# Designs tried in a protein design chat: VH-VL binders against q9umr5. Part 55

Target 1, 268 residues: q9umr5
Amino acid sequence: SYKPVIVVHGLFDSSYSFRHLLEYINETHPGTVVTVLDLFDGRESLRPLWEQVQGFREAVVPIMAKAPQGVHLICYSQGGLVCRALLSVMDDHNVDSFISLSSPQMGQYGDTDYLKWLFPTSMRSNLYRICYSPWGQEFSICNYWHDPHHDDLYLNASSFLALINGERDHPNATVWRKNFLRVGHLVLIGGPDDGVITPWQSSFFGFYDANETVLEMEEQLVYLRDSFGLKTLLARGAIVRCPMAGISHTAWHSNRTLYETCIEPWLS

## First folded at step 1 (VH-VL)

Design t3a (framework fv_tarlatamab_arm2)
Fold by ESMFold2-Fast, scan of step 1:
Structure t3a (fold): chain C 268 residues (1-268), chain A 124 residues (1-124), chain B 109 residues (1-109)
Amino acid sequence: as target 1 above (268 residues)
Amino acid sequence: EVQLVESGGGLVQPGGSLKLSCAASGFTFSGYAMNWVRQAPGKGLEWVARIRSEANSYATYYADSVKDRFTISRDDSKNTAYLQMNNLKTEDTAVYYCTRLRGYSYGPWYFDLWGQGTLVTVSS
Amino acid sequence: QTVVTQEPSLTVSPGGTVTLTCGSSTGAVTSGNYPNWVQQKPGQAPRGLIGDTSNKYSGTPARFSGSLLGGKAALTLSGVQPEDEAEYYCLLYYSGAYVFGGGTKLTVL
């Protein structure tokens, strides 16, 4: 039988967004137990990411305990960062496939409707003033704000992403790396027409340099230093890259072709 | 001033009921899970109950020793957590502490803020 | 029912180093149990020291450190001060619930 699937939603999202994904899984892998975690929904998705990690950890422990053959994670947008942290802080996980749906793994630096709604007078060039304050770090979106023109502030102020990516030291870094390396497959999905995740290559661990030129994963210090295991996973053949054009940010979990190409093959 | 203040303790007969309150100040109460921990005279600490934040649908958890007798609740508009204790037994005699479960900044799950406690004595 | 075991008592000289341990009847203690350490002095409320194995909360003195050692959670005090004389409790997480150890009475002589 098929391993259980745990789904973690994104910013301003809820379990309802995944109804098509559940339909696709049921069609191709009938009998799969799919749990869409109904935590930190809607506006509560703005809570600090470490708080969300604690809540999701409590929810996934009993699911993983019931599945000795392992589980799969499908984590959308901001949810992909929550899952990154879960895999690092849990030293007893048996996650086979971690499927990251258009998640800003190296951070976000772009003007979006979410930022306009939350901070109406802000532009991407000025958001560092809010996000890299203690108050700003109480909002999930600021936990992965990565201004390439103020990388020193990002490294000093980011309470979440800089630590999870090993860009700033943490006492638990060695244990987090060991835990993350237990994952069977890291499946990265994203594309140029997303329209929200900026740069879209952040979903593949690429990111802007100080001139806003995108450097791919293999050129990042986190990869070169193997800070949390990316280089080891790639050498092991455990990283899958599945870019697809023509898909907007809110359509990754409801596009059948995307599902068949990038997700279905990794649901054993 | 960041603090938790318990109240509502006192003397109660076996089989009786008592409701404890935990008033929070100096922090964003609604963002934290809240716990009750007790300590019987001359004994160690025992975890009693937890209530999660609104983001987690106020999910509640109880120690087996109090399940079905105690109810934890909260009112975020009043920054207060509660412990309703029913069908009290002599072994429930203890100082009851309110504590928050912190998840901010670097992700540690730790009980970093404790109240001073309120004494509950169950005797005939 | 899971039983969490700590040394009942330990003695250390001022300036010395001591390690307290926290074991479980369920098996080896891991980071998945989110080991927490709490200090309690006579007549006082408990005070949080360390959460999630090794993470200090604000106000925890630098001389305190947490780790995993030999299948147990460990709390190490280096350069012990007289005011560190107290009862120390560990707390482990199991499927939504928490279980305290019996406590270690640390005497500083």
Scores: ipSAE 0.000, ipTM 0.389, lowest interface PAE 18.7, mean pLDDT 87

Design t3b (framework fv_tarlatamab_arm2)
Fold by ESMFold2-Fast, scan of step 1:
Structure t3b (fold): chain C 268 residues (1-268), chain A 124 residues (1-124), chain B 109 residues (1-109)
Amino acid sequence: as target 1 above (268 residues)
Amino acid sequence: EVQLVESGGGLVQPGGSLKLSCAASGFTFSGYAMNWVRQAPGKGLEWVARIRSEANSYATYYADSVKDRFTISRDDSKNTAYLQMNNLKTEDTAVYYCTRKSYLWGSYRPFDYWGQGTLVTVSS
Amino acid sequence: QTVVTQEPSLTVSPGGTVTLTCGSSTGAVTSGNYPNWVQQKPGQAPRGLIGDTSNKYSGTPARFSGSLLGGKAALTLSGVQPEDEAEYYCLLYYSGAYVFGGGTKLTVL
């Protein structure tokens, strides 16, 4: 039988958004037990990411315990960062495939309707003033705000992303790396037409330099230093990159061709 | 440099009320959840209450033993957390500790810093 | 109501190894309970030693380690020193609430 699948949603989202994904899984892998975690829905998705990780961890522990053959994670948008942290903080996870659907793995630097709703007068160039304050770091979106023009502030103020990426030192870094490396496959999905994740290459661990030129994963210090295991995973053949054009941010979990090409092959 | 200082303890009769304060310094108080933990004379530790930061709408949580009698609150402008204790019972006699909870380092290590405690005695 | 159980007392010789355990009435202790360990010496406020099963607080001596063992949380001291004589409490998380164990008095003879 198929390993259970755990689904983690994104910013201002809920379990309802995954109706089509569940239909696809049922068609190709009938009998798969799929649990879409119904935590931190809607506005609660703005709560600090470390607190969300605590709540999601409580929910995934019994699911993993019941599945000795392992489980798969499908994590959408902001949810992909939650899953990154889960794999690092759990000493006993048994995740086979971690499927990251258009998640800002190196951070976000772009204007969106979500940002304008939260901070109506802000532009991407000015959001660092709010996000890199102690109060700003109490909101999930600021936990992965990565302003390439204020990298020194990002490194010192980011309470979440800079730590899980090993861009700033942490006492638990060695244990987090060891735990993360237990994952069977890291499946990275994203594309140029997403329209929300900026730069879209953030979904593949690429990001802007100070001139807003995108440097790919292999050029990042976190990769070169192997801070949490990316270089080791790539050498092991465990990283899968599946870029697809023509898909908007809200369509990654509801596009059949995307599912068949990038997700289905990793749901053993 | 991080300090938590409890005050407000004392002797009170059963059925009475008392308000404890926890004054914080050396860190950005408004960004942290605050907890109260108590210890009866010669006994073990017992968690009492928690209040989250403004970013989490000051959500509050209580142990079953104190629900409806105790109220946790905070004043971020004064860097102070409070515990209002009503309808006190003899079994509420304990040293009350103030502790901070942080998710800033993602280690799920609550209660990283403790105050020295303040004694509450409920007796008749 | 969940009851968290610890050994009431344990004795170990200086330089020896001792393991303290923390069990729950609701079933096996897992990483989802975020097991924490705190130390309290006579007349002092508690101090954190280990959080989230095995993660050390700043200043925790290298001789202390945390783990999960046989459905319980475990705190192991290897190369015990006289100053390690204290009471040790475990703390488990259950759906918004925290529950302390009864404590273990460690005597170093």
Scores: ipSAE 0.000, ipTM 0.423, lowest interface PAE 15.5, mean pLDDT 87

Design t3c (framework fv_tarlatamab_arm2)
Fold by ESMFold2-Fast, scan of step 1:
Structure t3c (fold): chain C 268 residues (1-268), chain A 126 residues (1-126), chain B 109 residues (1-109)
Amino acid sequence: as target 1 above (268 residues)
Amino acid sequence: EVQLVESGGGLVQPGGSLKLSCAASGFTFSGYAMNWVRQAPGKGLEWVARIRSEANSYATYYADSVKDRFTISRDDSKNTAYLQMNNLKTEDTAVYYCARHGYRSGFYPLDAFDIWGQGTLVTVSS
Amino acid sequence: QTVVTQEPSLTVSPGGTVTLTCGSSTGAVTSGNYPNWVQQKPGQAPRGLIGDTSNKYSGTPARFSGSLLGGKAALTLSGVQPEDEAEYYCLLYYSGAYVFGGGTKLTVL
């Protein structure tokens, strides 16, 4: 039989968004037990990411324990960061495929297509004033706000992303790296027409330098230093990159061609 | 021996000010978030304020009942946390405890309130 | 404004088992609320018993255990002793802030 699949949703989202994904999985892998976690839905998705990690951790432990052959994770948008942290903090995870659907793995810096009427063009240049405050770090979106013009503030104030990416020291970094490296496959999905994740290459561990020029994963210090295992995973052949054009941020979980190309092959 | 000792409590008139201290010993103070919790005579516990460690930029948090009147602070070089109480009200009459926020797993947040002091009484009356 | 609810009082016989619960007006209590349990005996300062749902603090007797049960945090005492008669408070985390429950007075008869 197929390994169970656990789905983790994103910002301002809920399990309802994955109706089509569940239909696709049922068609291609009938009998797969799929659990879409109904935690931190809607406005609760704004809670600090470490709080969400702990809540999702409690939910996934019994599922993993009952599946000795392993499980697959499908983690959408902000949920991909939750799953990144889960794989690092759990010394007992048995995840085979970690499928990251358009998640800002190196952070977010830019106005969103979805929230453009609330995020004016100049807003991104000033958000660091709120996000890199202690108060701002109590909100999930600020936990992965990565302003390339204030990298010193990001490195010093980020309570989540800078730590799980190994960009700032943490006492548990060595253990987190060891745990993360147990993953079977890291499947990275994203694309230029997403409209929300900025830069879209953040879904592939690429990000802006101080001039807003995108540097790919292999040029990042976190990769070069192998801070949490990306270089080791790539050398092992465990990283899959699956970019696709023409897909908007809210459509990654409901596009059949994307599912068949990027997700289906990794659901053993 | 891990220990927290509160001091600075006393009698003060409404509208007055008072500063409480919490002296820590027996552990690496700088690595822990610190809390103030109060208990009015014959009533339950009420969380008052929290200050995080340097790793979290000394972030401070307050209960709505004390916001803008109380200020929590710390001096890691002296292993001491403080609670500056301004514009005191009769409703602020309570035993004030300091309590350590545990740091055992590296998660945010962590175990809270594992070690408590004996408390210091603050009485606000005219 | 979040309200954390506990049973006001519970009674248990010596050697018996009792479970105290801690619920929230905000919704189901999860491990993301980092439930803590604190004991206070008459005339004494509070003492931490359980942190992070089920993590016993140093000195907490083996008869105490913490868990999540039916959308609430739970504190279970097995083989209750007379000295366990006390007020028990739960504490839940919400976006940087903590909220105490109203307390449960446990009477051991």
Scores: ipSAE 0.000, ipTM 0.385, lowest interface PAE 16.5, mean pLDDT 86

Design t3d (framework fv_tarlatamab_arm2)
Fold by ESMFold2-Fast, scan of step 1:
Structure t3d (fold): chain C 268 residues (1-268), chain A 125 residues (1-125), chain B 109 residues (1-109)
Amino acid sequence: as target 1 above (268 residues)
Amino acid sequence: EVQLVESGGGLVQPGGSLKLSCAASGFTFSGYAMNWVRQAPGKGLEWVARIRSEANSYATYYADSVKDRFTISRDDSKNTAYLQMNNLKTEDTAVYYCTRPGRYFDWLSYGMDVWGQGTLVTVSS
Amino acid sequence: QTVVTQEPSLTVSPGGTVTLTCGSSTGAVTSGNYPNWVQQKPGQAPRGLIGDTSNKYSGTPARFSGSLLGGKAALTLSGVQPEDEAEYYCLLYYSGAYVFGGGTKLTVL
């Protein structure tokens, strides 16, 4: 039989968004137990990411404990960052495939309609004033705001992303790296037509430099230093990159071709 | 084995031009950003210019003191970086060093590991 | 506009420990400034010692270490040798540009 699948949603999202994904899994891997975690839905998705990590951890522990052959994670958008932290803080996770659907793994720096809804008077160039304050760090979106023009503020003020990426020191960094490296496969999915994740290459650990030129994963200091194990995973053959054009941010979990090409092969 | 060799320095009059070359060997040149740093006689180090790799569209950066007068460039097929210096001033008199950031795992690291021997530029009338 | 400040000179006895610091006029020095340390001996070309705060370059002796200390970058030499007498420059990164410190002349007596 197939390993259980745990689904973690994104910003302002709910379990209903994954109905097509569940249909696809049932068609190709009948009998798979799929659990879509119904925590931090809608506005609660704005809660600090460390708080979300704690809640999702409590939900996944019994699922993992009852699946000795392992589990798969499918984590969408912001949910991919929650899953990154889960893999690091859990000393006993048994995750085989971690499938990241268009998640801003190196952060977000883009002025989209979603950010305008939250911060209607702010431009991306000014959002660092809000996000890199103690008040701003109480919002999930600010936990992964990565302004390439204020990298010093990002490194000092980010309470989440800079820590899990090993960009700033943390007492638990060695343990987090050891835990993360237990993952079987890191499957990265994203594309240029997403329209929300900016730069879209953030889903593949690429990101802007100070001139807003995108540097790919192998050019990032976190990769080169192997801060949390990306270089080790790539050398092991455990990183899968699956970019696809023509898919908007809200369609990654409902596109059959995407599913068949990027997700289906990694569900045991 | 890893070497940077500068050339093209010399005596030039104020308002003149000079082009420096930096020949690289012993490493995969095309993947590294390259820098020019200068040192006036008896003075400290001053960063002059940087050029990034093809993966970053050969983006260029300049110190305010040389902007619009100096142009950094590179030819990856020849493993060579260049510094074109125009409208030279007496204050530009210095030994010019070509530098590379650390080893490949420090590439795009923002520092200076490997240095050439330098080439002297004297701007005098 | 940004000024990077170092101690102009420091003296240490052979076998002793000394720490050089590197501060910025624009605020606290962080790992985002990618602090870099360069050594230059009299009449010689400079050489890189440490990049990205604490990462030793190839050939840098074990007695050298880099860190952040009180909002400044720091270079510590433990068990100083006479051959360590040199000028030491720190280098900080600011959104595309580099700024060198004024240098510290380390005298080993």
Scores: ipSAE 0.000, ipTM 0.384, lowest interface PAE 19.3, mean pLDDT 88

Design t3e (framework fv_tarlatamab_arm2)
Fold by ESMFold2-Fast, scan of step 1:
Structure t3e (fold): chain C 268 residues (1-268), chain A 125 residues (1-125), chain B 109 residues (1-109)
Amino acid sequence: as target 1 above (268 residues)
Amino acid sequence: EVQLVESGGGLVQPGGSLKLSCAASGFTFSGYAMNWVRQAPGKGLEWVARIRSEANSYATYYADSVKDRFTISRDDSKNTAYLQMNNLKTEDTAVYYCVRQYSKLTGYYPYFDYWGQGTLVTVSS
Amino acid sequence: QTVVTQEPSLTVSPGGTVTLTCGSSTGAVTSGNYPNWVQQKPGQAPRGLIGDTSNKYSGTPARFSGSLLGGKAALTLSGVQPEDEAEYYCLLYYSGAYVFGGGTKLTVL
């Protein structure tokens, strides 16, 4: 029997977006129990990420309890950050493969239609004034806003990403690292034609320096210090990097070639 | 420094009403969920009610024992949380504690980090 | 109504190790119940020790640890000090609500 699969959606998204992904899984692994969590759909996806983590945690506990052999997570876009935190806060998770579909793992620094809808007069260079305020941190997208020109403010004000990445000190850091390291495989997926995640290398733990030059995962302090276990996972052979060109942000969960290449091998 | 000061406790007859206040200082009150927890004389702790921040639409939650009788509310402009208690019963006699829940730094966890000194409510004929 | 059960009383010698448990009438306690542990000494307001199963707040002494054990939440004290004599309450989360255990009186002698 195949391990159950739990799917976590992204910003302004819902379970309906994963129809094609469910078809692909059923074709290659018939009988797999796939649960697409329909929590924090649409506008509710704007709620603070720690609130979403609590809600998704409540939903995944009974699924994991029914599957002593383990489960797989497929987490899309913003949902990948929810899953990052979920794996850190659960001291008894039994996740085998954590598959991250184009998630801003090191944060976001780019203009999108969603940001313009929420903050119409703001430019990416000025959004730090809003996002790094207490009010701004009540919106999920500000929880992973990472302005490379105001790193001091990011480190001080980020209530989510800086903490989960171990970039800022936290009382639970050691336990969160231990919990996260229990994951079997960390499968990172993303690509240059995404068009939303900026820089796209954020999906692979790369990010801008102060000159907006992208530094890859192995050059990041969080990796070098092994803050939450990336260096340990890489040494263990547990990190899979699967970049693919030609895929836009809304197509990661509906492209058959992507599924066969990057997702299917990790569902057994 | 963080301070929580409860007030409004006293003696009331069964069926009566009482409103408790919790004045907060030393932190950004509007960003935190607030709880009321009670302790009957010589007994254990019992969670009563919770109210979340404005970012969470001031969502409220109640223990079954007080549902439909108690109402938790807050006024962020005054840094104050309230507990309106209606149709009081003798079993509501307890010290009522105002408790801060820190969700900003550690995420949305049920850590009850700062407790007030409590205010006594006695429901007796 | 969910009932959360703790040992009514436990005794441990100074320097010893003791484990307090917290069980639920609705089934096995899991991390989804966000087990919390609270300490209360006579005449004092309670204080938090551990949240979310095993996570200490910054003021909690290193000798305290939280875990899940046999379908229950557990609080373990190793190298017990006389000052640890107190009532200990566990707190579990259920669908928006919290339920306290009946408390354990820990005697250090």
Scores: ipSAE 0.000, ipTM 0.398, lowest interface PAE 17.1, mean pLDDT 87

Design t3f (framework fv_tarlatamab_arm2)
Fold by ESMFold2-Fast, scan of step 1:
Structure t3f (fold): chain C 268 residues (1-268), chain A 124 residues (1-124), chain B 109 residues (1-109)
Amino acid sequence: as target 1 above (268 residues)
Amino acid sequence: EVQLVESGGGLVQPGGSLKLSCAASGFTFSGYAMNWVRQAPGKGLEWVARIRSEANSYATYYADSVKDRFTISRDDSKNTAYLQMNNLKTEDTAVYYCTRGYYDRSGYFSLDYWGQGTLVTVSS
Amino acid sequence: QTVVTQEPSLTVSPGGTVTLTCGSSTGAVTSGNYPNWVQQKPGQAPRGLIGDTSNKYSGTPARFSGSLLGGKAALTLSGVQPEDEAEYYCLLYYSGAYVFGGGTKLTVL
């Protein structure tokens, strides 16, 4: 038998987006129990990420408890940040593979149609005024907004990403690191043609410096300081990087070649 | 077909300078990191320098043995990478290869395609 | 200074199977070192075979495979051909720099 798979969706998304992914899993790993969590769907995906983490945690606890051999997580886009926090706050998670599908692990800094629809008068250069306010931090998008030109504001105002990345101190940081390090494999997936995640290297823990030059994971302070365990995981051989060109943001969960190359090998 | 053609090698006195060129064709040059790797006569391969694409602000990296003496650069309009070598030493004598790194927009580290090399001899 | 170690020489019969290894003085080799394998035949420029542990470059014959084995990177040739006689170099990535192994001379007899 195969370990159960839990799927966490992204911004303005729902379980329906994963129909192709479920078909691929059924074809290659028949009998796998796949649970796509139908929480914070559509507009509810705009709720603060810590609220989403609490709700998803309550849903995954009974699934993990029923699978003492372990489970796999497949977490798409914003959902990858939810899963990052789940692995840190759960003292009892038994996750083997955490598969992150094009998630902005170091944050987002880019103009997208979603942001223009929600904040039509704002550009990426001035969104920090909204996002780094108390009101702005009540929206999930702002919880991972990472303006490289206002790093001081990001560090002080981010109620979510700066904390889970260990970029700002938190009382629970040591416990969060210990919990996260229990993961068997961290599988990072993303690519240059995503068109939404900016910079796309954020999916691999790369990000802009103050000059908008992308620095890769190994050049990040969070990696060098081993703030939540990335350096330790890499040393264990537990980080898998699977970049793929030619895939747009809404296609990561429905591309067969992507599935066979980057996901299928990690579903035991 | 991907091709890399090195030029600029030759005989030079210790303390002298040479500039190597690597002309690329058959791919979108501007998207790729480029590397220089050398091989001393009868010895193994040694990585020398890397330059990233414009998307990464042309970030450069050097082996300790050449740091502060060599400068890697590129001209995307000419599909050409360069290695400026200053204060050459006898131990810099080697065949210098240009090699393609990963496509900076779609991957990490590789050395997939190599040129035929250009010989640099530092001797009096 | 990190030292990358390979077997200096290995011999295999035509049609046989041989595994070359690549170890590091810094510790166990992992996928984070992006192990690459390069082939160099006498009098020729090097040719990339495998990158990122196990990913074959375009044109690499099916008989070549890459893996991690016992804390080392490994290159396995199955059904060795006479034309596979060559020097094989591994290279590992460390914080912005590459470090080559000393090379393995594979003799096909």
Scores: ipSAE 0.000, ipTM 0.394, lowest interface PAE 17.9, mean pLDDT 87

Design t3g (framework fv_tarlatamab_arm2)
Fold by ESMFold2-Fast, scan of step 1:
Structure t3g (fold): chain C 268 residues (1-268), chain A 124 residues (1-124), chain B 109 residues (1-109)
Amino acid sequence: as target 1 above (268 residues)
Amino acid sequence: EVQLVESGGGLVQPGGSLKLSCAASGFTFSGYAMNWVRQAPGKGLEWVARIRSEANSYATYYADSVKDRFTISRDDSKNTAYLQMNNLKTEDTAVYYCTTRLPYSSSWYGFDPWGQGTLVTVSS
Amino acid sequence: QTVVTQEPSLTVSPGGTVTLTCGSSTGAVTSGNYPNWVQQKPGQAPRGLIGDTSNKYSGTPARFSGSLLGGKAALTLSGVQPEDEAEYYCLLYYSGAYVFGGGTKLTVL
C-alpha cells in the first residue's frame, strides 16, 4: 500500500483546486489516502503565515500519527512555505517526500494581480514600505516579500521567511534544522512560464541579488552556510529539481505531464 | 481545558511493582509524546521516561536510573499513558508527574501541561 | 552521562534583577538542547515558564526572560516581586531524553 498524501493549498486558493491532482494519484497509486486540507481557504490565506502553520500543524498531527510508515506532503505556491515551517517546528514529523509546487522558497519580488488587489496603488519597488512594517507583517504575502534592494529591511522585519531560511538568527534555528533534515526527499518543481512567482527560480532556492541578477541555490548564503540543511540534503542525494516550461501558476496541480514527470515518481 | 490526571500510586515493598496511569483530555493525545517526571520528597525534579507518538513508532527513552525496570506505554484509544514500575527500590519513592510538550505558538513547544502528580512510596 | 548544573540558591530584593544559569557537563548549552524553565511553588505541581530558550508561556509575567549566556541557558527576572519566590528548574534535551538541573531556590527578601 502507498503512504498517505497531505495537500496544502496556496494564496486565495482552496481544496477544490486539486481535483485533477487527486484523479491522477488515484489512477497511478490506487488506494492512496489523500487529505486536502481546507484550512485558511480564500481570504483566510492572507492570515499571517505563523498562524497558518499553527492551524495546519494541528490538522496534520493526527494524519501523521495514523501513518507509521510515513506520509508525503504536496504543497502548492504559498503552501510550500507553510510546509517548510511545519517540517522545522514539528519534533515528530514522519514526512518522506515533500513536494513543493512552484513555491517562493527564497521569497517574492514581483507584481501580481493579488498584490494589486491588496495594494492597488503600490509598485513592487515601494511595497517594502508597507510589508516591512508591523501592520504589513500581519498579511501572509508580506511574510515572504523579499525586496533585493532593501535586504537589510527584509532581514530585520520579515517575521517568517528570513527566520525559516536561517537568514536571521533565531533561538530555535538549530532544532528547526534537525527537524527539517528528517525529510526523505525535497522535490522542487517550478518553471519559467509560471507568471506569478518572481523570480521563478525562487521555487528552486534561487533569488535576485541587488542588481536583480538571479543567483542559483548553490550561490546563496543560506546554502553555503547550510543554515537549515540544504547543503546536507543535497550531499545526501535528497534534493530533486524538476523544472518544466509551458506551465502557468494555476496549472501545476492540473497538468498530467507535470504529474507523471515530477510528482508520480516520489509517491511510494 | 487541557488536563493530565495521574493515578495508581501507593505504598509498595522493595522489589514490588506498580503501574501508573496518566489520563489526558482537551488535546489530540495520539499526536504528542508523553513524559513521566518524578520528585523525591524534598528533592528536585528528575525526568524518568518518554514515549513518542505512533508517527514515530512509539519510540521510548529512559533515565539510566530506571532502565530495565520501568516500561512506558500508551493506549491512544483511551487517551492514556502508563508507567509500569518493576523491581522498585526505596530510592524510587517520589511524586510521579505526567507531562507533555504542546505547541504554544506555530514556532515552539513548551513543557506544559503538568498533572498534579501521584505519590509512590517504596518502604518496608 | 550528562549533569545539568544550576545555582542551588539565590537571594534578591523586591524590585531587583537576578539571573539564574543552567550549564551542562557535556559542553556549551545551545538552542538544540531546547532549554526549558519551570517554576514550582511549595506543595504545587510545576508549571511551564519559558520554552525553547526564550519563548514565554501564556501567563508568564513580562519581567521574566530567557536567553543563552556564556554557553549556558539563563533565566532573568527584572523587577522581582515577592510572589516570584519559588524553585526554578531548567530542563535540557539530549538525543530523545531530557535532563533536569538541580533547581535554584530563589528567595525574595
Scores: ipSAE 0.000, ipTM 0.409, lowest interface PAE 16.3, mean pLDDT 87

